# Designs tried in a protein design chat: VHH binders against o75319. Part 127

Target 1, 181 residues: o75319
Amino acid sequence: GNHIPERWKDYLPVGQRMPGTRFIAFKVPLQKSFEKKLAPEECFSPLDLFNKIREQNEELGLIIDLTYTQRYYKPEDLPETVPYLKIFTVGHQVPDDETIFKFKHAVNGFLKENKDNDKLIGVHCTHGLNRTGYLICRYLIDVEGVRPDDAIELFNRCRGHCLERQNYIEDLQNGPIRKNW

## First folded at step 10 (VHH)

Design ga5 (framework vhh_4orz_3)
Fold by ESMFold2-Fast, scan of step 10:
Structure ga5 (fold): chain B 181 residues (1-181), chain A 120 residues (1-120)
Amino acid sequence: as target 1 above (181 residues)
Amino acid sequence: EVQLVESGGGLVQAGGSLRLFCAASGFTFSSYAMAWLRQAPGKRREWVALITSRGRTDYADSVKDRFTISRDNAKNTVSLQMNSLKPEDTAIYFCAAKEYPYLGTKYDYWGQGTQVTVSS
């Protein structure tokens, strides 16, 4: 479909790398068919994503796509050198344990295979905010031992937007640590 | 036998500077990320700075723009230049090595620490 996601224009295309991590968060890129509905400065294609990452002197080594659709862009729109992982997540609800464990396994595998480079793990949902922020923060809390409030603050600052969903924030602050990676 | 030996700690007045050194032996230093962590009286141990095997650096917000971590692979040494020191920087400073710098909470190797005391 050619419909721009609701509120997509309200969010910065790509955040900053989160210091002390290999994570960078961004909103969903939109393939060329969407550009007729966008001003030039609003365009954010897969190509635009890689250009913006390079402008920060960073390089992507993995993209994790958390959307529940593939209508926005296809994996074939990405450079062949960058692995793409789809983890289907539904919006509004806290991701389930299976989803959390899949995310953790993918991140852990990437970090082991990419010990000798500084490539980043790019994570996005539709807006690059709630599902994206939840899973990144959950990883930092459960695997890296970061305090929940510190993880949330770091994500908010680097993304340039604060996590909006109260149920996600509540789970991060007071929910159980998910173990058995 | 793996060893990390810290030096350069001491007493300094607020606003002063110190340079910490860590000499490493017994492992392939150039392949490991190196970090500095500190433990202040009555507080948990906290991460201060990290340098990857490729030379990328990361800093805790509390020390950003005041501290600089560097490494010398020829000498198997990591250093921490500490400027504009504050009483809150008073702590035992530990050198640590980690093969996978962003994976898990565990460091593979630890030094015994060096005391830094910043007076008012």
Scores: ipSAE 0.366, ipTM 0.726, lowest interface PAE 3.3, mean pLDDT 91

Design ga6 (framework vhh_4orz_3)
Fold by ESMFold2-Fast, scan of step 10:
Structure ga6 (fold): chain B 181 residues (1-181), chain A 120 residues (1-120)
Amino acid sequence: as target 1 above (181 residues)
Amino acid sequence: EVQLVESGGGLVQAGGSLRLFCAASGFTFSSYAMAWLRQAPGKRREWVALITYGGRTDYADSVKDRFTISRDNAKNTVSLQMNSLKPEDTAIYFCAAREYPYLGTKYDYWGQGTQVTVSS
């Protein structure tokens, strides 16, 4: 359907690049069919996403889509030059180890293939907050050795919104390091 | 074969400045991201500054606007200009190299470190 996701308008479209990393987080872009339900200043299409990234003097090299649906936009709505990866995740639940491994593998593969440039990994779920923030922070903690509270603070500041789900925050702070790499 | 050698550390008073240098050899320096990390007494190593092979720089919030990282690919060196030093900047400073730019503490190559002590 053409229903705007719950609370989608409450979140900033795109965050800032996370310093020291290749990550940038954003909310799900909405294809043209959703524009009739939005004021012009509320529109955030795939084209709008790339324009906003460019306005920050950044360039996307990969999009990781964490939503469990394809109703918001399709890969065909993105430039063919930017790889698109779908990792199906359900909301509310901490992502399982297989999902975490898939995310880590995709990030590490991108970094290896893009060592000669500064292109960003764009990550989004519906709001670009809970699942997105969890997987980015999990990567920073497990792979990069960042302290959990520092990873969460960095994500919150750069996204412009704080992680909301307590089970996600608790897993990041007190959960085990996922040694699936 | 691979070597990273830091220099420029020392004792300085709060508000002062120091410039750290790192001389790199044994790898294709211009293709690597270079970073400075530090370890304060009784603390874990923390990332301070990063410069990519393309020259893009990133800084930890605690040092932003005070520290400047730079590189010279002709000389295979990376430098850290530290201004407005604070007692909490006291640490051993490590030069590190990685193929990918990283915020954390996991790097491919490490120097031995250089001591920076900031007195109040």
Scores: ipSAE 0.006, ipTM 0.411, lowest interface PAE 9.4, mean pLDDT 89

Design ga7 (framework vhh_4orz_3)
Fold by ESMFold2-Fast, scan of step 10:
Structure ga7 (fold): chain B 181 residues (1-181), chain A 120 residues (1-120)
Amino acid sequence: as target 1 above (181 residues)
Amino acid sequence: EVQLVESGGGLVQAGGSLRLFCAASGFTFSSYAMAWLRQAPGKRREWVALITDSGRTDYADSVKDRFTISRDNAKNTVSLQMNSLKPEDTAIYFCAAREYPYLGTKYDYWGQGTQVTVSS
């Protein structure tokens, strides 16, 4: 159905680019059919996403969708010039190694193919917070050698909301490094 | 031999300005992103500013609107113009280079640093 996700309205639509990286995080866009359940200022469609990114003088080059559903919007709702990657992740659980590997591979591939531009990797789950923040931070820690607390602080500041799930935070701070290459 | 050499550091009063320079040699400067990072006594190294090979710039929130990074490919130099300096800006400032500006936070080459001290 077209039910607004729980607490979706509690979160800012789009964060800021994470400086020194190509990441920008946002909550799931909702296709036009959801707009009847939203006030005009609450609407955040795929079109609204791209408008907000442009307002920051940024450009998306890839969207990574971490939701476990296709009900919120379809890839067809996105400009055909922007690649879309679906990585199905279950909420509440720390993403498994296969999911982490897929995310890292997609990010690394995008960066190597886009070395001569500054296009961003947009990452979202339902709220653009827990699964999104976990995978971005996991990439920064495992691939880039960023300290866990620094990665989390950077994500929280740029997203405008702090990671909420203690099991995700605990894994980032104290879990093993996933060596994926 | 790859070399990054910083200069322009010094002592300045709060509200003052400094311009840091980094001279690069031994690699294809024009194809590398250049960055400035800083480390205050007893604290972790933090990223300050980055300029890509295409000229795109990014800044840490703490220095945004006060610092400006620029590059001169003909002279293989990157510069950091530091305005409205605060005591909190006191640190050793490092020049760093990487080929892919946003392929993580790891840098391929580092300078030895230049001291900036801002007095109250």
Scores: ipSAE 0.000, ipTM 0.255, lowest interface PAE 11.1, mean pLDDT 88

Design ga8 (framework vhh_4orz_3)
Fold by ESMFold2-Fast, scan of step 10:
Structure ga8 (fold): chain B 181 residues (1-181), chain A 120 residues (1-120)
Amino acid sequence: as target 1 above (181 residues)
Amino acid sequence: EVQLVESGGGLVQAGGSLRLFCAASGFTFSSYAMAWLRQAPGKRREWVALITEGGRTDYADSVKDRFTISRDNAKNTVSLQMNSLKPEDTAIYFCAAREYPYLGTKYDYWGQGTQVTVSS
């Protein structure tokens, strides 16, 4: 097996659903081949993800995968009933406008198709923190009119970890609204 | 003609309770998420509580465990039960409706608001 992502063990597997939204954030699930590198309490497979979501009395309706790789798990490891969307993002850089637009489009489409249910949009990058938190907060700010500090505070609380990358935080607080529709 | 009409506001002492009502007409109420937002003098509108078409409820941290939102689809009403009121809860409370639930300020339909004043 492959190497566990750096600091992956430092983060909670799954956050709480963000109240008032359909978002739930989590770190990247690792397929069974990684489990030989993990203690039982550290395992977080795609199956473990769905079990943890179910334990919160929630249901996933969409997964948005923001990682630049598919080596951690494959879309085929997910239930056929849950749509999977890959948006390739590079770590450390604020996502570009094209990436932001793709994310907004996916979220809006999901909400229109799922207005009659309470299914969640699951979003993850490697740690489910910086790229994940940026795009969720960017959506809340630009599309829903949430104040930047309120969006960041809500994400941090529900994820159980604070956004770490200062350039992401600065862009959310002081950057322009991306009106990509 | 879409209408949202709030009632139940008033003056109450800190620690007291108030129940707000919103009567809706002119749209398919049961298909909409309903929310309460508030605006204190000189401040922006902030989201307080919402209830989805499916009956899921969400609350802002500042009101969690003190406020309860509910709906009655047969009567086209949404209510906000406010307990353990604080001076900081003083605001105009607005009823709002949207097809999709969200905590932001972008709602399709709005009431005129009802004043809640909490004295120390």
Scores: ipSAE 0.453, ipTM 0.757, lowest interface PAE 2.8, mean pLDDT 90

Design ga9 (framework vhh_4orz_3)
Fold by ESMFold2-Fast, scan of step 10:
Structure ga9 (fold): chain B 181 residues (1-181), chain A 120 residues (1-120)
Amino acid sequence: as target 1 above (181 residues)
Amino acid sequence: EVQLVESGGGLVQAGGSLRLFCAASGFTFSSYAMAWLRQAPGKRREWVALITWGGRTDYADSVKDRFTISRDNAKNTVSLQMNSLKPEDTAIYFCAAREYPYLGTKYDYWGQGTQVTVSS
C-alpha cells in the first residue's frame, strides 16, 4: 500500500557521515507510488537518496535495510552497483544477538572488501533513528571500542535527531558487550 | 611475507616488571586486532590480553590490573607492559593477530614466542 509511515515526515531524510566511521543513516526511501501523497519537498525516493548522498560528496557502497517490510521500496529500485542487505528487525525491542551478529558481520565484510576506497555503509529503518542508531552504536561500542555516551552523541549529532527509545539507550550504556560472534 | 616477531622476554624476580614487544610486517596492521597469549610448561595455551584496531582492550582475570596492552599503528607494533610479576606468569608469550576483533575466532597470524621466567 501507499500509506506513509507514521511520523515519517517528522525526520530529516539523510544525516551526515559519522566522522571516523563509514556509516551514514537515513529514513526509509519511498518508491514513486507514494509520491501522490507527498508534497514535492517531502519526496524521498531511492533516487533522491543517492542525489542527497552525492550532494554531500559521498558515495554509497552498501545499503542495510532494517525494516520489517518490503512495501516501501524494492532492491530493484536501487543502482545494481550498490549491494543491498535486508535484516528484518522488529521495533520496540532491543535487537537480539542474532540480529546484532548479522549486522556486525555485514559491516566487517564490507570494510574488508572496501579497504582501498571511502564508500559508505548506509543504514536505515523506518525513521533511520532507533533500530538504525542502536545497531550502529552497538557496532561502535563492541567492535571499535567507542565509549557508549560518545557513540550515542556522535550518532545523534550526525543523524540530526536523538535516539528516542529508552530501552535501547539503557542497553547501549549498561548492557553487555556482545563478543560471541 | 607475514611476520610477527616478539622481543623483551627474559628472567625477572617476583614483583618485577618486563615489557614485551611485537613487530608486525607483511599485512595491514592497523586493520587487525592484536593479542598476547601464553603457554606455561605442561599447560594449555591461555589468552592474556587483546587490543582491537579501535583501541578497546580486554584482559584475562589473572593479569587484570597488572598488565597493560598497547599498540602503535605508525610503527606496526603491539606491546605488553607486565607489572607485579608472579612465578605463575612464567610462560612462553606469543603475539597473535586477527582481522576481526571478536572473541571465538581463530587467529590469522602467530609469532614464534618469547620466554618469560619469573623466579620466586
Scores: ipSAE 0.005, ipTM 0.156, lowest interface PAE 12.2, mean pLDDT 87

Design gb1 (framework vhh_4orz_3)
Fold by ESMFold2-Fast, scan of step 10:
Structure gb1 (fold): chain B 181 residues (1-181), chain A 120 residues (1-120)
Amino acid sequence: as target 1 above (181 residues)
Amino acid sequence: EVQLVESGGGLVQAGGSLRLFCAASGFTFSSYAMAWLRQAPGKRREWVALITSGGRTYYADSVKDRFTISRDNAKNTVSLQMNSLKPEDTAIYFCAAKYWPTLYGSYDYWGQGTQVTVSS
């Protein structure tokens, strides 16, 4: 079988909806082939993701997958009704302007097309924390005009874990606004 | 032209209720989020409630469980039901509209405001 990502078990599967936005963050779901390495209460499959979102009385309208791999689950493991977008994003490095632009374009397109509903944009990387938190906060800062510290606090509170990478935090607080949407 | 017209303001005793209305014209109302903001004398304007184009509602902590925002897309109207009013609710109440379906960012259109005065 496949190896469980390092530290994956250390993180809550799904955060809460970020109030006033359409964002919800979660860690990468793991397809059934990983379950023999997990206790029942540790399992977090694509099906488990949708069950947990439903338990919060929310509904996903889009999944944005920021992992640099396809080994954890396949788009075919998701309901056909939920669009899936892959944005290959390298970990550790602050995402480049092209990646930031792709994320902003996808979010803006979803929001324009989903004005008649309250469906969520689900965003994940491996842990649903650093790349995920960076891009969501970058969107809120650059597009919505949210103060950096307020965006970071909102993400941390709703995800249930604080952004860990100092270079990501520094870029959000003091880096240039990317007006490339 | 775009127009937002508030009504329903007035004087009420603490513990009482008022219902504010905002009539909108000149834009595609059903596609806009609608909000109520208020400004008390000598204070900054504060956000009170928002209803998205999809019907989801958001409230400031100070008014949660006391105020209810609703909309009628057929009549291009948004309303604010205000219950258990407190002297601290005394303010000019503004109706505002924004195209973008989030709580954050600037509003595109504003009404002229309606005065609400709550006596102790």
Scores: ipSAE 0.286, ipTM 0.664, lowest interface PAE 3.8, mean pLDDT 91

Design gb10 (framework vhh_4orz_3)
Fold by ESMFold2-Fast, scan of step 10:
Structure gb10 (fold): chain B 181 residues (1-181), chain A 120 residues (1-120)
Amino acid sequence: as target 1 above (181 residues)
Amino acid sequence: EVQLVESGGGLVQAGGSLRLFCAASGFTFSSYAMAWLRQAPGKRREWVALITSSGRTYYADSVKDRFTISRDNAKNTVSLQMNSLKPEDTAIYFCAAREWPTLYGSYDYWGQGTQVTVSS
């Protein structure tokens, strides 16, 4: 169906680029069939996403979709020039090691292939907050050696919303480094 | 063999200037991001400045508007122009290279460092 995700309207559509990284986080775009349930100022389609990124003088080079569904928008709704990667994740639980490995592999591959440009990796789940923030912070901690509290602060500031899931925060602060690549 | 060799460090009075150089060899320099990091006695190594393969620059807040990073791909060098130096800038300065840019710490190649001492 065309049901708007729970609390989706509570979150800013797109955060700011995280300085020193290629990451930008946003909430799930909704295809045109959802717009009849939204006021004009609430709409956030795939087209709206790209317009908002352009307004920040940034350019997307990859979208990583962490949602467990394909009903919010289709890859065909994105420009052909922007690769799309689906990593199915379940909300509320900390992503497993296989999911973390897939995310790290995709990010490292993108960065190696795009070393001569400044294109961004766009990451989203439903709200662009908990699963999104966890995987971005996990990457920064495990691959870049960022202190957990610094990674979380950077994500929260740039997203404009703080990570909400205490189990995610606990795992980032005190959990093991995943050396699975 | 990959090598990064720093030069240009020394003793300078507060308010003075120094220019650091890093000569790179053994890898495709033009394809790598180049960075300067520093480590003061008893402190952790901190990132100072980065220049990407495309020429985009990034600076730590503590050095913004005082330091300028640049690169010369024809000479395989990266340099750091340091102006308005403060005693707090006293550290060993390291040149580092990574195939893709990072401000946070994992680099593929490191130099041995060059000492910068700023007297009050």
Scores: ipSAE 0.026, ipTM 0.428, lowest interface PAE 6.8, mean pLDDT 89

Design gb11 (framework vhh_4orz_3)
Fold by ESMFold2-Fast, scan of step 10:
Structure gb11 (fold): chain B 181 residues (1-181), chain A 120 residues (1-120)
Amino acid sequence: as target 1 above (181 residues)
Amino acid sequence: EVQLVESGGGLVQAGGSLRLFCAASGFTFSSYAMAWLRQAPGKRREWVALITSSGRTYYADSVKDRFTISRDNAKNTVSLQMNSLKPEDTAIYFCAAKYWPTLFGSYDYWGQGTQVTVSS
């Protein structure tokens, strides 16, 4: 269907690059079929995403799509030069260890293959907030040794919205480090 | 064998400038992020600046706008230009290398350090 995701309009389309990392977070782009439900200033297509990243003088090298659906846009709507990775992640519950491992593996692989450039890893779920913020922060805590509160603060500041799901925040602050990277 | 060798340290008066150099060998320099960290007597080692393999730079708030990090991949060197030096910049300055291009996490290789002393 072409129904706009719940609360999608409440969030900024694209955050800022997270300084000291290769991460940038954004909400899900919506393909052309959704434009009938949107005012011109509300549109955020795959093309709009790349234009907004370019306006920040940044370049995407990978998109990681955490949504549990394919209805919002197709990988074919993205430039062929930008790899696309789908990690089906259910909302509401803390991502399981398999999902966390897959995310870490994808990030590490990208960093290894992109040593000679400064291209970004773009991460999104529906709102670019809870699943997105959880997995980025989990990576920073587990792989990079960042203190949980510092990782959360960095994500919140750069995304322009604070993580909302209390169970995600609690897992980041008090949960075990997942040594599967 | 991996080596990082710092040079350029010394004594300077407050408001002065110094340029530190780090010569790297034994690894694929162009693929590593390079950093400068410092340790003052009795204090924890603190990160100062980092330059990624692509040339993007990051600075600690305490040195921002005063220090400039740069690299020369042809010569396998990283340098730190230190301007408007303050007595609190007095420390041993270490060159370090890491494979992952992030500010966080452990460094893979370390130099022995070079002393910088800023007199009041």
Scores: ipSAE 0.152, ipTM 0.572, lowest interface PAE 5.7, mean pLDDT 90

Design gb12 (framework vhh_4orz_3)
Fold by ESMFold2-Fast, scan of step 10:
Formats: sequence, C-alpha cells, structure tokens
Structure gb12 (fold): chain B 181 residues (1-181), chain A 120 residues (1-120)
Amino acid sequence: as target 1 above (181 residues)
Amino acid sequence: EVQLVESGGGLVQAGGSLRLFCAASGFTFSSYAMAWLRQAPGKRREWVALITSSGRTYYADSVKDRFTISRDNAKNTVSLQMNSLKPEDTAIYFCAAKYWPTYYGSYDYWGQGTQVTVSS
C-alpha cells in the first residue's frame, strides 16, 4: 500500500556521519507514489536522500535496508553505482544473532573493499532509529571495542534522535558480545 | 614483529611548537588508520588525532586548529605537528594503529610513548 509509515514525519530524514566511522543513518526513503500524501518539504525520495548526503559533502558507497518490506522504494530507484543490501528485520524485537552476523559481515566486506576512499555505509529501517541504531551500535561495541554508552551517545547525537526501545538499549549495555561474524 | 617508535618529544615553552614522529614496522602500514593519544599525570588516556588509510583526518576539540596529523606511506611514518602549545598539553603522547578507521574503542598496536612537557 501507499500508507505513509506511522510517525515517519516525526523524524529527521538524514542524520550526520558518525565521526571516526563510515556510518550514516536515515529514515526510509519513499518513492514518488507517496508524494501526493506529502507536502513538498516532507518529501524524502531516494533522489532526496542522495541530494542531502551530497549537501553534507559525503558520498554513499553502500545502502543496508533493514525494513521487512519492499513497498517504500525499489533498489532500481537507487544509482547503479551504489550497492544495495536487504537484511529483513522485524520491528520491536532485538535482532537475532544471524542478522547481527550478516550485518557485521557486510560492513567488514565494505571496509576492506573501500580502503582507498571515504565512502559511507548508509543504514536505514523505517524510522532510521531503533533497528538501525541497534545494529550500528552492536557493530561498534562488538567489532570496534567501543563502550556501549559511548556508542549509543554517538549514534543519538549524529542521528538527531535518541534510541527509543528500552529492550534494544538494555541489550547493548548489558547483553553479551556476539563473536564469530 | 610489530613496532611503533615515537620520537620528537621534549620540553617547550607555552606558545611554542613541537613535531612528533612515529616510525612503524611489521605490518602493512598503508592499510591502517594511525592515531595519536595522550595521557597526562593522574588522568585517563585521551584520543588526540586520527588519520585514515585514505588520508582523512579527525581531531579532538581541545587540539583542533592547533595540531596537524600527517602520514608518509613511503617511509612508514605518521607525524603530529603541535602549534600554540599550552601547559595543559603536557602528557605522554602515544602512537597507535588500527585497521578500522574509527578513533573510538580498542587499537591494534601501540607505541611506548614520548614525553611532552609545556612550561608556563
């Protein structure tokens, strides 16, 4: 359907690059069929995403889509030069170990292939907040050795919105490190 | 055997300049991000500057516009040019290497440190 996701308008379209990392988080882009339900200033298409990234003097090298649907936009709406990876995640639940390992593998692969540039890994779910923030923070904690509170603070600051789901926050702060990606 | 060896530390007066060097061996230097961290007496170790394998630089707010990090991949060296030095810059300065280009968290390799003392 053509329903705007609940609360989608409440969130900033794109955060800022997380300094010292290759991550940038954003909410799901909506293809042109949604624009009749949006004011011009509310529109956030795939094209708008790339324009906003360019306005920050940044460049996307990979998009990781964490939504459990393909109704919002199609990979064909993205430039051919930017790889697209779909990782189906359900909302409200902490992502399982298989999902976490798949995310880590994709990030590590991108970083190895992109040592000679500074292109970003763009990560989004519906709002670019809970699933997105969880997986980025999980990567920073487990792979990079970042303290959980520091990872969460960095994500919140750069996204412009704080992680909302207490179960995600608690897993990041007190849950086990997931090894073997 | 991996080695990071710092040099260029010493005593300097407030407002002065100093250049630190780090010579690296035993790993593929050009593939690693390089960083400078410092530890003042009785304080926690603090990140100062990072240069990625692609040459992008990051600085702590306390040193921005005063310090410049650079690297020479042909010589396997990273340097820190320190200008407008303040007494609060007094610390042991450590060179560190990390494969992933993040200044947070753990570093893969560390030097032994070089003392910088800034007199008022």
Scores: ipSAE 0.006, ipTM 0.292, lowest interface PAE 10.3, mean pLDDT 89

Design gb13 (framework vhh_4orz_3)
Fold by ESMFold2-Fast, scan of step 10:
Formats: sequence, structure tokens, C-alpha cells
Structure gb13 (fold): chain B 181 residues (1-181), chain A 120 residues (1-120)
Amino acid sequence: as target 1 above (181 residues)
Amino acid sequence: EVQLVESGGGLVQAGGSLRLFCAASGFTFSSYAMAWLRQAPGKRREWVALITSSGRTYYADSVKDRFTISRDNAKNTVSLQMNSLKPEDTAIYFCAAKDWPILYGSYDYWGQGTQVTVSS
């Protein structure tokens, strides 16, 4: 179906680069078939994503798509020069260890292969907030040793919206460190 | 073997300027990100600025537009130009090196620090 995701219009399309990291978070881009349900100023296509990133003087080197669907846009809608990785992540629940390790491995691999440039890892779920914020913060806490409250504050500030799911916040603050990334 | 040696710290009046230097040896400097962190009395250590191996710079909000980080790969040095200093900038400033392009978390190498004191 071509229904606009619930509350999708309520969120800023693209956040700011998270300083000192390679992360940038955004809401899911919607392919042209969704534009009939959107005013021109509400449109956020894959093309719009790349235009907004360029407007920040940034460049994407990888997109990690955390949605559990392929209905919003196709990898073919992205430039061939930008790798696309799909990690199917169910909403509402804290991502499982397998998902967390897959995310960490993908981030680590990108960083190792891109030491000589400043390209960004773009991460999105439907709203670019809960699953996206959780996995980025989990990476910073577990891999980079960032204090949970600092990781959450940095993400919230750069995304322009605060993490909403209390179970995600509680896991980040009080949950175990997931080792072996 | 591996060394990071800071210099340039001192006492300065509010509104003044200082330039910190970090001389690195014992590793392939050009492939490492270089950072400055600081620790104020009674506070935890906080990140101030980072320059990547490619030369891209990042700054904490508290120092943005006042501090400038730069590097000289031929001399194996990283510098921090500190302008419009405030009493709140009083801290021990540490040079740190990381071969990973993310600022946060563990650094591979650390200097001993240099004291900066800003008087009112």
C-alpha cells in the first residue's frame, strides 16, 4: 500500500550530523508514488534526502535502512555510488542482540574502509527516531564507551526530536553492554 | 616509544588567547585522528575538538567559533588556538590520538596534559 506512515509528517526529515561521529539520522524517504498524498513542502523523496544532506555540506557513504518493510522506497531509487544495507528491525521492541551485532558490524566495516574520507553513515527507520536512535546510541555506548545519558542527549539534539520509547531509553541507561561487535 | 607531549598552557585573563601544541612521536601520525579533551576541577573529562586524518574538524558547542584545531603532518603536531577565553575554560587540556574516525570512547594514545587557568 501507499499510505503515509502514521505521524511521519510530524518529524523533521533530516537531522544534523552527530559531531565527532559519522552518523546522521533521518526519517524514511518516500518514493514518488506517495507524493499524491503530500503537499509539495511535505515531500521527502530519496532525491530530497541527498539534496538536504548536500545542503549541510555533507556526503552519504552508506545508508542503513532499519524498517521492516520495503514499500517506502527501493534501493534502485538511490545513487549507485551509495551502498544500501537493510537490517529488518521490528518496531516497539528493543532490538535483539543479533540485530545490534549486525548494526555494529556494518558500522565498524564502513569506518575501517572509509578512514581516508569524511562520508556519513545515514541511519533511518520509519521516523528516524526510536529504532534509529536506539541503535546509534547502543553503538556509541558499547563500542565507543560513551555514557548513556550523553549518547541520548547527543542523538536527541542532532536529530531535533527526543527518543520517545521508554523501554528503549531504559535499556540504554540500565541494560547490559552487548559485547562482541 | 609512543609519546604525546602538550605545551602552551598557562595563566591568562578572561578575553585573552592561548595556543596549545601537541608533539606526537612513535606512530604514523598522518593516519590518526587527533583530539583535545579537558578536565575541569570537580568535573568529568570532556571532549573539546577533533581533527580527522583527512583534516575535517569538529568542536564542542561550548567552544565553537572560539577555538580552532589544526594539524601539521610534516611536523607531527596538532594545535589548539583558544580565543575569547572564559573562566569556565579553566582545565587540564589533554592531547589524544585515535586511529578510528569516531571521537567518542577510548583513545589509543594520551598526553599527560597541560594546565590552562583563566582568571576573572
Scores: ipSAE 0.095, ipTM 0.483, lowest interface PAE 4.8, mean pLDDT 90

